# Miniprotein binders against q9zu90: the designs that were tried, part 23

Target 1, 292 residues: q9zu90
Amino acid sequence: MKTELEEEEEEEWRSVHEVLLIVLPYLHSLFELLSMIRVSRSLRDAIRDETALWTKLVIEPPLSSRLTDDILSEFSSKSAGKLKTLILRQCLMVTNKGLRRVVDANPLITKIIVPGCSGLTPEGIMECVESLSKNNHKLETLHINGVNGFTKQHLSALYTYLSSEGTIDLEVCPKCDEVRMIPSCSRESCNQKQRKCRGCWLCIPRCAECAVCLVGSDTESQEAACGNDDVLCLECWLVLPKCRFCNKPYCTNHSSRRHEIAITDAASRPSFECEACYYRAGTNPYEVDYQI

## First folded at step 11 (miniprotein)

Design s28
Fold by ESMFold2-Fast, scan of step 11:
Structure s28 (fold): chain B 292 residues (1-292), chain A 100 residues (1-100)
Amino acid sequence: as target 1 above (292 residues)
Amino acid sequence: TDQERINDYMQEANELQDEGNYELAVLMFFLAIFISREHNDKTMVAQIYNRLATLWSQMGNHELAIWWYRFALDVATELGDQETIQDVRDELERIKSQHE
C-alpha cells in the first residue's frame, strides 16, 4: 500500500507526461535535455525511460569540454543499441576507446559527425567504421574534420566501408595534395568543382563565418578576433558583434571566447572583450561560469 | 496563430512559475522556444532564454541559470537588444555577488 505522499507524487508526474511527449522531439541539444532532467526527479525518470529520445545523441559546446568517455558511454547506453546518429562537436576529451565503446554498443549507427574531436586518431576512426561495416550495416555520413593525420590511403579505405551514397567531409585538396576539408562557396562563379576557389582553408583565403572565397574582385577582407589571421567578408563583419576595445568580431564558432565586461555607469552598457584585449590589458572583467 | 501560441505558452509558463510548478513552467518555455526558432524570431528566443535562466535561479540551480543567461546575452548582443543585455548583466552580477 502506498502512502498519500507517494500517491500524490505519481499523480503530479502523470500530469506532465502528455506535454513532455510533445516537447521531446524538438530538443536540439544534449544541453537542453540535461537542463530538463535537472527540473525534477519525475521529469528525469520520464526522459530516462523514453528510448526513442536516444536514437540521436548531440553534444555541442559548451557541454563538449566536459564530455569524458565514461559520460559518453552512459548516455549512449540509454539508446538500448538503437543509436542511429552520433554528433560530437569539439569533444576534446573523447578518445578512440570511448568512441569504440559507443560503436560496439550501437551497431545501427548511420551517421558519425565528430568535428574538432582532436583526441581521436585516424586509426581509431578506421576501426570504428570497419566494425560497423562487419555488422552488415554501413555508415551514410562521416564527418571527421579536425581529426588530424588522415592520409589518402585512409580516405580510400574509408569509402570501401561506407554505403554507396556515403559522404565524408574530407577530400584531397587539389592545391596541396593533403587530406583536408574543402568548404563550399556560395558565389555563383564558384559553383563548379574546378573553379579557382577550390581548395582547403590553408590554400584559399575564405570568410571565417560564411566560407565564401576572398579572392574575388568585389571582396574586401576584415580582421576577425578569432586569431590565426582569420578574416571575414565585409557583409559578415558588419553584422557580427564586436570587441569594445579593438572593434574586431568573433565568428560564431569562436563566440564562446568572449570575455564579458561589467560597466556600472548608466551611459556605458555592458559589452564583451576579446581574448587578445583581455590578456594584453591585464584586466579582471566579470567572468561567466560555463558549468552545468 | 503561431504568435498567439507563443504568447499563450509564455503566459502559462509565467503563471506556473509563480505557482511554483517548475516542471510545467519549463516545458511551456520550451514550447515557446520551439515555435520562436521555427520563425527565426531571435528577439523572442533571447527573451525566453532570459526568462528560463530566471526560472533556474528561482529553483536554486545557479550554474544552469548562468549558462542560460550567457546564451541570452549572446543572442541579445547579436541583435543589439540593449534592454535584454542590461537585464541579463544585472542578473549575472546579482548571482555572482550572492555566491562569493
Scores: ipSAE 0.017, ipTM 0.450, lowest interface PAE 6.3, mean pLDDT 76

Design s29
Fold by ESMFold2-Fast, scan of step 11:
Structure s29 (fold): chain B 292 residues (1-292), chain A 100 residues (1-100)
Amino acid sequence: as target 1 above (292 residues)
Amino acid sequence: TDQERINDYMQEANELQDEGNYELAVLMFFLAIFISREHNDKTMVAQIYNRLATLMSQMGNHELAIWWYRFALDVATELGDQETIQDVRDELERIKSQHE
C-alpha cells in the first residue's frame, strides 16, 4: 500500500545518500555539512537516520586547524550517540574537555584516532578511555601518536581498558625504553629481520618522508631542508621540490616553511627558497624591506 | 580531467534544479566547488556560490541564500568581477525587499 510519490521520494533519498558519502571527504568547512542539513527537513532527516553517515567523524587538514571544542561538539551531536569512529588529524585546538564531551555523548565509540592533536594530554586520554569502559564497552583502536608525555604506566593502564584485540599506536621502544611510535618499514630486506630496524625515530635513522630505515651500507641518505638533521631516502629526495639556492627539499610536513619565489616559465610549480637560505640573505646589509 | 568533472557536475546540478530536485542539485554544486577550490579557480567558485544562493532562495531558505550571496560577493570583489558583483547586489536587494 505504498503510493507512487512515496516510492519516488525513497528513490531520490537513496541517490542523495550515495552523493553524500562521496561529498563528506571533501569538506573544507563544517559549515558546508551543517548547510546541507538545513537545506530541507527531508535531507536533514535522511542524514540523521543514515547510520553510516553518523558512525564515523573524520576531521583532517585543512579543516583540522579550524576545529574548536564547540564546533566538534556541534558536529558530534548530529550522531545522536551513534558515533563509533572518531578521527581527528592534527587538530591543535581540541582540548581534553572537548574530547571528553564527545566521548560522554557517544558511548558506542570503538575507535579513537587523534594523531598530532598536541592540545590533548595523557590524563585527558586516560579519562576518556576509562569513561568508555564504564559503559560495558571496550575501545578497539587508540591512535595517539603526537600526544606528548605517555609513560609505560599509562600504556599498561590503557590496555586494561581496551578490548582483548585492542591496538595502541604507541609502544615501548626496544632501544631507548621510552614510549614511542615505532614506524613500520616497507624495505624488503627488513622483512627478513636482517636490518635490525626495530626502534623509534630517535634510535633508528629513517626517511623523514616515508619512514623507511636508513640502516646498512646500501642505503643512500640525502639532507633535508627541514633541519634537526632530518634526512630523506634517495627516492623521496628525487621526487620532492628543492630550494633554488641549496637544492635541499622539505618533507611534506614542513612544506609550509617554504618562502615562495616567482613561478618559472618552464614549470607550473612555484619556485621556493628554504628558511636557511632566506635568513642568510636577510643578514646581508644590502637587503632592506621598504614596505615595513 | 578535473575541468570536465566540474562541467559535468554543473550540468547535472542545473538539470536537477530545473527538475525541482534541489537536494541533489545542491550536492552537485558542492562537488563542483570542491574541485574548483583545489584548482584555485576563484571565478568558478564565485559563480557556484551565486548559483547556490539562487537555489536556496528558490527552496525558501532566504537566510541561507543571503549567506551564499555574501560569500559570492566577497570572492567577486576580490577578483574585480563587476558583472557578478552587480548581479549579486541586485539579488540581495530583491530578497530584502520581499522581507520588508
Scores: ipSAE 0.014, ipTM 0.329, lowest interface PAE 7.3, mean pLDDT 74

Design s3
Fold by ESMFold2-Fast, scan of step 11:
Structure s3 (fold): chain B 292 residues (1-292), chain A 100 residues (1-100)
Amino acid sequence: as target 1 above (292 residues)
Amino acid sequence: TDQERINDYMQEANELQDEGNYEFAVLMFFLAIFISREHNDKTMVAQIYNRLATLFSQMGNHELAIWWYRFALDVATELGDQETIQDVRDELERIKSQHE
């Protein structure tokens, strides 16, 4: 026997749940999901009970730096064995054992995307992929750029475990013959299968923002504030915000390195100071030029 | 229009937040974000992130409030939205001074 008040509370919860189902497919990150869980018990319970949401687990910065094997296991357990897509970006603390634990608990995984997870090894990845294949379930997507030490033999073996249409983001670079990530190029002239720009980031100069090749067009290359000899194509350079002092932009991946410049008034143009200029501000560059 | 839908969701979200109905407020803010992202309306996205941060601050979740304010500040700085930048800075200082 429910009271009228209890029945009204259940109807209100069902209304919240109905709107939540519209919102769930558009949540971009685990951070957004965790934010909603912290709003109320009814949202937490509705999200917990919606297994379709837990078919995809995405962990990106800022959560990446704090993700341990145990935390990863706890989050993946919400999927109740139905996890299909696992995306871990720059999760440096995740180990082979942690990843294997998730894979063993979720035999339906079709996509493993672990870029920059340097705590993983080729051996650990091989064991996970092999484990999935033994249950007649084959991966469709494997992104492992940033996991060091893959050999041509590893790539050959991985393709035997993946689905017939399966893709790996590592290839044998035709320029250096090493196993590398070879970025796609959006140039219309490069859309042919025999691309002149086929090569890794070390063999072919590319835009740090859009990965467009800069081969054969030295005048189109513009210096980025990112360091590491990073360069940008003119199109990306023109649209990205620039340092007030050196006029170099950061690519989107390094935008967090911007040092915000204090606003002098409401009409001031927005700008930032790059790391190099920020540290250089401690020295007077004109003191070096007293040669007259 | 989609712009009218965004404005309607934002107004409804703000009213719900003022009433302490954080559940529906959050849902309305996310609906506004989805349409804003589809239209690459970064100005609206920054404003919504700022409002979400304020919501979590009102709920007493200072950690989540700080993260949403940081996201708002990143987008607002990229756009040169001085009003949002100043609002975010003021709120971050308020949270830091209250929670140390």
Scores: ipSAE 0.046, ipTM 0.571, lowest interface PAE 5.4, mean pLDDT 77

Design s30
Fold by ESMFold2-Fast, scan of step 11:
Formats: sequence, C-alpha cells, structure tokens
Structure s30 (fold): chain B 292 residues (1-292), chain A 100 residues (1-100)
Amino acid sequence: as target 1 above (292 residues)
Amino acid sequence: TDQERINDYMQEANELQDEGNYELAVLMFFLAIFISREHNDKTMVAQIYNRMATLFSQMGNHELAIWWYRFALDVATELGDQETIQDVRDELERIKSQHE
C-alpha cells in the first residue's frame, strides 16, 4: 500500500521522466549530464539507468587551465565506463598519467581530441591508444595537434592501433617533411590546385580563425592580436571584436586573453584591450602565462 | 517560431524555478539551450547558461553555479557581449563574497 505522498511523487516522476527522454538525445557533454544528476535523486537514478547517455566529456578554455588529473578523473568516473568521446582543449596541466587513468576507466572510448595539451607526450599517447586497441571498440578519431615530439615512426605505429577507418589530425607535411597538422582549405580556387596550399601552418600562411590559405600577391592578410605572427583573412577580421587601442582582433581560441575595458563602468559596445597594448602601458609586463 | 518556442521554455523555466521546482526548470532550460544551439544563437546560449548558473546557486550548489557562469562568460567573451560579461562577473564576485 502506497501513501498519498508516495503516489504524488510517482506522478511527478512520470512527468519528469517523459520530458527527460526528450532532453537526453540532445545533451552536448557529460558536464550537462552531471549538472542534471545534481538536481535530484530521481534524475540521478534515471540517468544512471540509461546506458546510452554516458558518451561525451568536453573541457574547453577558459576552464581548461583549471583541469588537473584529479578533476579529470572525477569527471570521467561519473560516466561509469561508458565514455566514448573525450575532448580536452588546451588542458596544460593534464599529464600522461591523468589521460591513461581516464582511458583505463573508459575502455569504450572511440574519440580522443586533445589539441594543445602540451603536458602530454607521444609516449603517453601511444600507451593510451595501444591500451584501447585491445578492446572491440578501437579508437576511430585521434586529434593530437599541439602535443610535441611526434615522429613518422609514431604516426605509423598509431595507425596500427586505430580502427581501419581511423583518422589522426597529424600527417607528414609534404613541404617540410615533419609530422604536423595539415588543415583543409575551404577556398574555392584551391580545389583544383591542392598542392598549392597543402602544407602545415609553418609552410603555408593561413587564417588563424578559418584556416583558409593566404597565398598570393593579391591576398590581403590582417594582423591578429594573438601574437606569433598570426594573421586573419579579411572576412574574419571584419567580424571579430577588436582592441580599442591597436584595432587588432583575437581569434576565437585566444579570446580569453582580452583585458575588458570599463569593467567598473557601463559600456554600450563590446570593447577590450589586447595583451600587447595592456603590457606596453607598463602594467607588470612579467606576469605572463608560460607554457613549459 | 523557434524563437517563440525558446521564449516559452525560458518563461516556464523561470516560473518553475520561482516555485522551487528545480527538476522541471532545469529540463526547460535544456530544451531552450538545444533550440538556441541549432540556430547558432550564441547570445541566447550565454543567457541560458547564466540562468542555469543562478538556478544551481539558488539550490546551494555553488561549485556547479561557478562552472555554468564560466561557460556563460566564455560564450559572452567570444561575442564581445559586455553586458553579459559584467553580469556574470558580478555574480561570481557575489558567490566569492558569500563564502568569506
């Protein structure tokens, strides 16, 4: 025999459960799933029991700078071994041990996307991919641009551990013969002359935002505030917000470097000061984040 | 329209949040997020992330509130939306002050 309170809770649960089934297929990340389980025991239990949900974990800037091995382990453990996609962008503190712990706990991973995670090494990546290759669900996608030190031998070995249709975002650059990321060019004129713009970021000048090639005497490139001689195509330059003092924009990946103007005052338009202008003004030029 | 649908979900989510029905409020906010993402409406996405953060703050889960505010700040910064950036920073400072 159920009480009146138990009957009311069951009616509410059935209503919530119906909406939950609509929501679940559209969740973008494991973090969204984790947020839902912290709302109530009923949502937690329903999500726990639905085996198809625990598939994706995404950590991106500005949050990536805070991600330690321990935090990563806690987030990934909530997937109960069902994680299929791991995306960590610019997570500088994540180590080989941290990544290996996630892989060991989640043997069904089919996608590892860790661009700019410079705390990782080729040897660490190799060990993780080899471990996953022993499962029925071999790795399908490996994005490791920004992890330093990959050789042609590493690349060849990685392909033996991936699925037969597996892809890696690194290949041998046809211009410098080094293992590099070779981006695809969306520029119409390059479709018939693929060799013209087929090369790494160091061999071929490209837009930092959209990766279109900037080769040719008539192609205008605009300086980005990102530094390192990063440039933008005119179309991306026009759309992106610009520094109030030098009129240079950051690409989306470096937008976190903006020093917002009028933090203490109301602003009618988005405005910021880029790092170069900020430090040129003489405000502690030695407090800079270093990637070591 | 999809914009009317987003507005309806947002209104319902706010009313449910005010009533203390956090379960349905969160689900309504997620429905609004999904439609906003399909239309690449980053301004609306940032606003909804900010509302999710306030909801978790009201539930007493300040750790998740901070994460949702950071997601809102990231999107607002990409857009150069100074009003949303300021609102999010004010709320983060408020949470920090209350833990002192």
Scores: ipSAE 0.170, ipTM 0.693, lowest interface PAE 3.5, mean pLDDT 77

Design s31
Fold by ESMFold2-Fast, scan of step 11:
Structure s31 (fold): chain B 292 residues (1-292), chain A 100 residues (1-100)
Amino acid sequence: as target 1 above (292 residues)
Amino acid sequence: TDQERINDYMQEANELQDEGNYELAVLMFFLAIFISREHNDKTMVAQIYNRLATLFSQLGNHELAIWWYRFALDVATELGDQETIQDVRDELERIKSQHE
C-alpha cells in the first residue's frame, strides 16, 4: 500500500523523466551531462538508465584536461556498444590504448573527431580505423588535426578504411607538401575563382578567428593579442573585445588569457589587460604622468 | 515565437528554482539554452549560464558553480555586457573567499 506522498513522488518523477527525454538529445557536451547528474540522485539514475543518449559522446574543455583513459572507457561503456559519434577536443591525457578500447567496444562508430589530442599517434589512429573497417562499419568522418606525425602514406591508407564519401580534416598542403589541416576560406573573392589561398596555416596567413585568407596587399591584417604572430581580419578585429593598453583583441580560443579589469562606469566599454601588457607592468604607454 | 518560448522556459525555471525543484529548473534552463544557441542569442546564453551557476551554488556544488560562472564570464566578456561581467566576478570572489 503506497501512501499519498509516495504517489505524488512518482508523479513528479514521471514528469521529470518526460522532460529529461526531450533535453537529452541536445546535451552534446559531457560537461552539460555531468552537471545534470550532480543535481540529484533521481536525475542521475534516470540519465544512467537512458542508453540512447550515449550514441554521441562529446568531451570539450574544461573537462578535456581531466579525461583519462579509464574515465573515457567508463563513459563509453554506457552506450552498450551503440556509440556512433566520438568527439574529444584537446583531451591531452587520452592515449592510443584508451581510444582503441572505446573503438573495440563500439563497432558502430561512424565519426571520430579528436582535434588537439596530442597524446594520440598516427599508428594508434590507424589501428582504430582499421579495426572499425573490419566490422563492416566504415568510418565517415575522421578529424585528427593536432595529432602529430601523419604522412602522405598514412592518409592514403586511411582513405581505404573510410566510406566512399568519408572525410579527413588533414590534407597534403600544395605549398609545403606536408600533411596539414587546410582551412576553408569564406572570402567572396576566393570562392568565385580558383582558391589562391589553398594552403596550411604556416604557408598562408589567415584570420585567427574566422580563417579567411589574408593574402595580398588588398587585405588588411590586424595584430591579435594571442601571440605566435596571430593576426585577425578587420571585421573580426572590430567586433572582438580589446586590451585597454595595447588595443589588441584575443581570438575566441584564447579569451581565457584575459586579465579582467574591474569597471564601475555606467558607460563602460568591455576592457581587459592582455597577458603581454600584464607582465610588462609599469611600462604602460597609456599611463598619464601628472608630476610636474 | 522562439523568443516567447525562451522567456517561458526562463520564467518557469526561475519559479521552479525558488520552489526548490532544482531538477525541473535545470531542465528548463537547458531547454532555454538550446533554443538560444540555435538563434545565436549569446546574450541570453550568458544569462542562462549565470543562472545555472547560481543554481549549482545553491545546491552546494561550488566546483560546478565556478565552471558555469567562468562560462558566463567568457560569453559576457565577448559581448561587452558589463552588468553580467561584474555580477559573475562578484559571485566568483564570494565562492573563493568561502572555500579557498
Scores: ipSAE 0.288, ipTM 0.773, lowest interface PAE 2.5, mean pLDDT 79

Design s32
Fold by ESMFold2-Fast, scan of step 11:
Structure s32 (fold): chain B 292 residues (1-292), chain A 100 residues (1-100)
Amino acid sequence: as target 1 above (292 residues)
Amino acid sequence: TDQERINDYMQEANELQDEGNYELAVLMFFLAIFISREHNDKTMVAQIYNRLATLFSQFGNHELAIWWYRFALDVATELGDQETIQDVRDELERIKSQHE
């Protein structure tokens, strides 16, 4: 026998606050968070007031291209100094000054993950990590792949600022002795035999799409339209869209370089021409078999 | 099972949306997305993105609706799902025509 009051309380079982606490640790994109904020004022207020949510700030494409230092500062301020994880993917407009403002305002940061943020420099990263270290707080994770110019001396110094179990996604390439990102290889035979395809993108031939090693016969690799002798594994080559004139595909990261071919009639399929074929059309045109 | 949890969240989200409770409906759709992503169920992810886009369109936020339709289109294109690709393109064109 339930009372009327008990029945009313059961109808309020799923509160916005309770569901937010479940959802928010799994948000990996600022866009997802913004989508929730724009649904209602009460949801916006609950998110704003829940400081635990702002312990992790993640900005990914397509928002990355619009993230300025000021916008970054505004979002990080919602953490009230309690930000622990900062993830910025491909944020080309973020500068050393912008990153430093976030770090200075959030001394509890344990993870900085800024892949492809080419507006940052080694000196800027060093200053941020050193600043965190001076507050007797050790950084646990530093991912800086795509920030150009790190030296072995920088890498050595960074490890003195990190915790004893701290990790950096840059290491010294065993083949060229330069500081590089060394991709992990997902090829089963490499893992099973404890064989490591250790080397940067310049030293080890790898699929431009999936990063699997292409160690072996030259005939096992397929040419990509990306240029710079980029190659693809057969699996990725088969599934990627191909240039109508040379039959080479772009990897996903370079797909924006495609020149779309105008539709001449309703029966014609949309297709593209790679940059190389586009610029050669007036001198050395390629002919491809479109029956494939 | 995870599939049962996804179905439960989807059903709850649809009921909440029909009641006009867009707040909880969005949260239920996100819970379904997270489980689907963890299992790399791209077909389900595309379906949920379509449902979110429809919800934002009904709520009156057409900019967010367009973004979620674009996310659905990206996943459907990766899967080669021509039916979903066409459905999303039709919805995007409908939204564009209503705002001109």
Scores: ipSAE 0.015, ipTM 0.474, lowest interface PAE 6.2, mean pLDDT 75

Design s33
Fold by ESMFold2-Fast, scan of step 11:
Structure s33 (fold): chain B 292 residues (1-292), chain A 100 residues (1-100)
Amino acid sequence: as target 1 above (292 residues)
Amino acid sequence: TDQERINDYMQEANELQDEGNYELAVLMFFLAIFISREHNDKTMVAQIYNRLATLFSQQGNHELAIWWYRFALDVATELGDQETIQDVRDELERIKSQHE
């Protein structure tokens, strides 16, 4: 009785494991892995046993808000010290200690990409990169946009720890002389003329969605619902969903701020209410309280 | 052809789901997604995301179902696929009404 059930469980595990070997090279999202793990214990166990799957760890929204240091440590342990690429997008709960544990356990890391991880500090990043350098291993890619407080001295020191062809997504802004991310601009006129728009988000007005510069006499700009005087180029404004009441869209980074409304004048198109309109109930003549 | 391979994986996934073999059904849907992505067939990707969400909903994993429906809605909205948008909205409404 119990022996027969044990044999059936073992046969199921082997079958699932064989199929996983085919799909593993195509899995690059932790969400896809978690979806498989949640189906059954045998699938979870098969994924656990396959170390090649864990040489690249990618955590991005919607999982980012759930990632704690302990969860990060558990996932990175699956790589058995062979993790080479770590990508954490907007992981607000990850701390310097959490990142350091991953780095210490995985000395072969060549890429650290942690944009928007505001729980990290320059000091934490410096300690992690220095630790990797001590093992005579050089980082090839370091993306730290969204970690506040880097100085020119930090930037200079980081380049001594990277490989000779290594890249950092922060540089010295030519306009304000501060360490910032300088976005690339795809506008044709800027490419031909020494990129006159070269500067950080604070020095050069840019589209919140696509980063094209909005500097020019005939440059069209539209207000975004994002706040902080964020603006969008006309092309991005036209395609992004708009607030029911003020007709302003959120950029993709702020889309989570939408108060989703399932009701539209046309049944085919969902709409939302932006935060400004939501909190302006009773003062805007087009404002309607739909909380009930 | 790759389109025939996608159709074969989709058919196999549906049959496995009907048999209650959710593990292999999920794997077959992912194989279909990977080929669809390689061909930049966003319409097929949205359809498969919708099928995955339905599978997780039927399994009782409403948390995963909601996230896959959301991904399907994002892609379908980008494409202007009104049929998929409506199908996903109906399923999200059903899950919401069952859970208060």
Scores: ipSAE 0.015, ipTM 0.406, lowest interface PAE 7.1, mean pLDDT 75

Design s34
Fold by ESMFold2-Fast, scan of step 11:
Structure s34 (fold): chain B 292 residues (1-292), chain A 100 residues (1-100)
Amino acid sequence: as target 1 above (292 residues)
Amino acid sequence: TDQERINDYMQEANELQDEGNYELAVLMFFLAIFISREHNDKTMVAQIYNRLATLFSQMGDHELAIWWYRFALDVATELGDQETIQDVRDELERIKSQHE
């Protein structure tokens, strides 16, 4: 009885579809969605057909390294022109053409957040924002730190295309006069409008973890394992895991550089070796005997 | 309780996975993740990521399995859960050495 078997398969599919509708609104990332799509063709087709769920598209590591313009276009097309928020973190393969294609297909976008997308250019960003403004729908949020080459003229032009309350995460550094990301500082002494700690990461020493300024004394900062003379405030240094040999922690953004080991510390926290300590310990003793 | 709901979803997901019903198993694991995230239960989130990785490995999708193991490792490292860190590292190394 093939007909009875087909009816049982349809009943199973209907129950899966009911659970899927509960699950879809709570997915945090495109990677979670992609994982579901690769489980079965039926699940893929059901997700593809449910356009109301595609108002926000988020692509973060580790999927970022695999995102091409074609993949981005395919997933954004599922929103049927209703995409409102686009978040692409460290998507190095995405180009101006790829971003423009998404923007042209989704005129309701209010937020573009593309930090670290070094494949994009100022000109490409400007064309996208201009395109959105032509549809009488103003962009509210534009985060473009990590896209290189923005000038003061670019910033002025971008603000003409954004809403009156629109924000850009780049501004003119008052110390070096270059267009940079200027981090917020929560330090009480710095909360005044014209504060001395207002400046980019190159002009003002800041905690690599929480971005509070370390203005005043170099002895108040703690060295991080991250390199480039990166430093941490005492509070962040105390809570972050530390290298077993040099006692320096990585900030959260560089935690992937830890060479983790099976031994835990006295507090049962995971032990690791920073890159510098790991490579020093890895000296090849046989080279001395064979290169003399 | 929400903890009982998480445990129920996890048990159901494991049973469905054993039956080869990967569609519903994945959905049950995601329901468990959503409740765990709402309660900021990172220990449970890491365990569920690890279970999803084993599910994709059993399906033969070793690329997705590696990504889910990496997610589990990130969370377990943040928590200092040495047992989970070691388990995930061993499985990740096994898959990489056997499949590429």
Scores: ipSAE 0.246, ipTM 0.745, lowest interface PAE 2.7, mean pLDDT 78

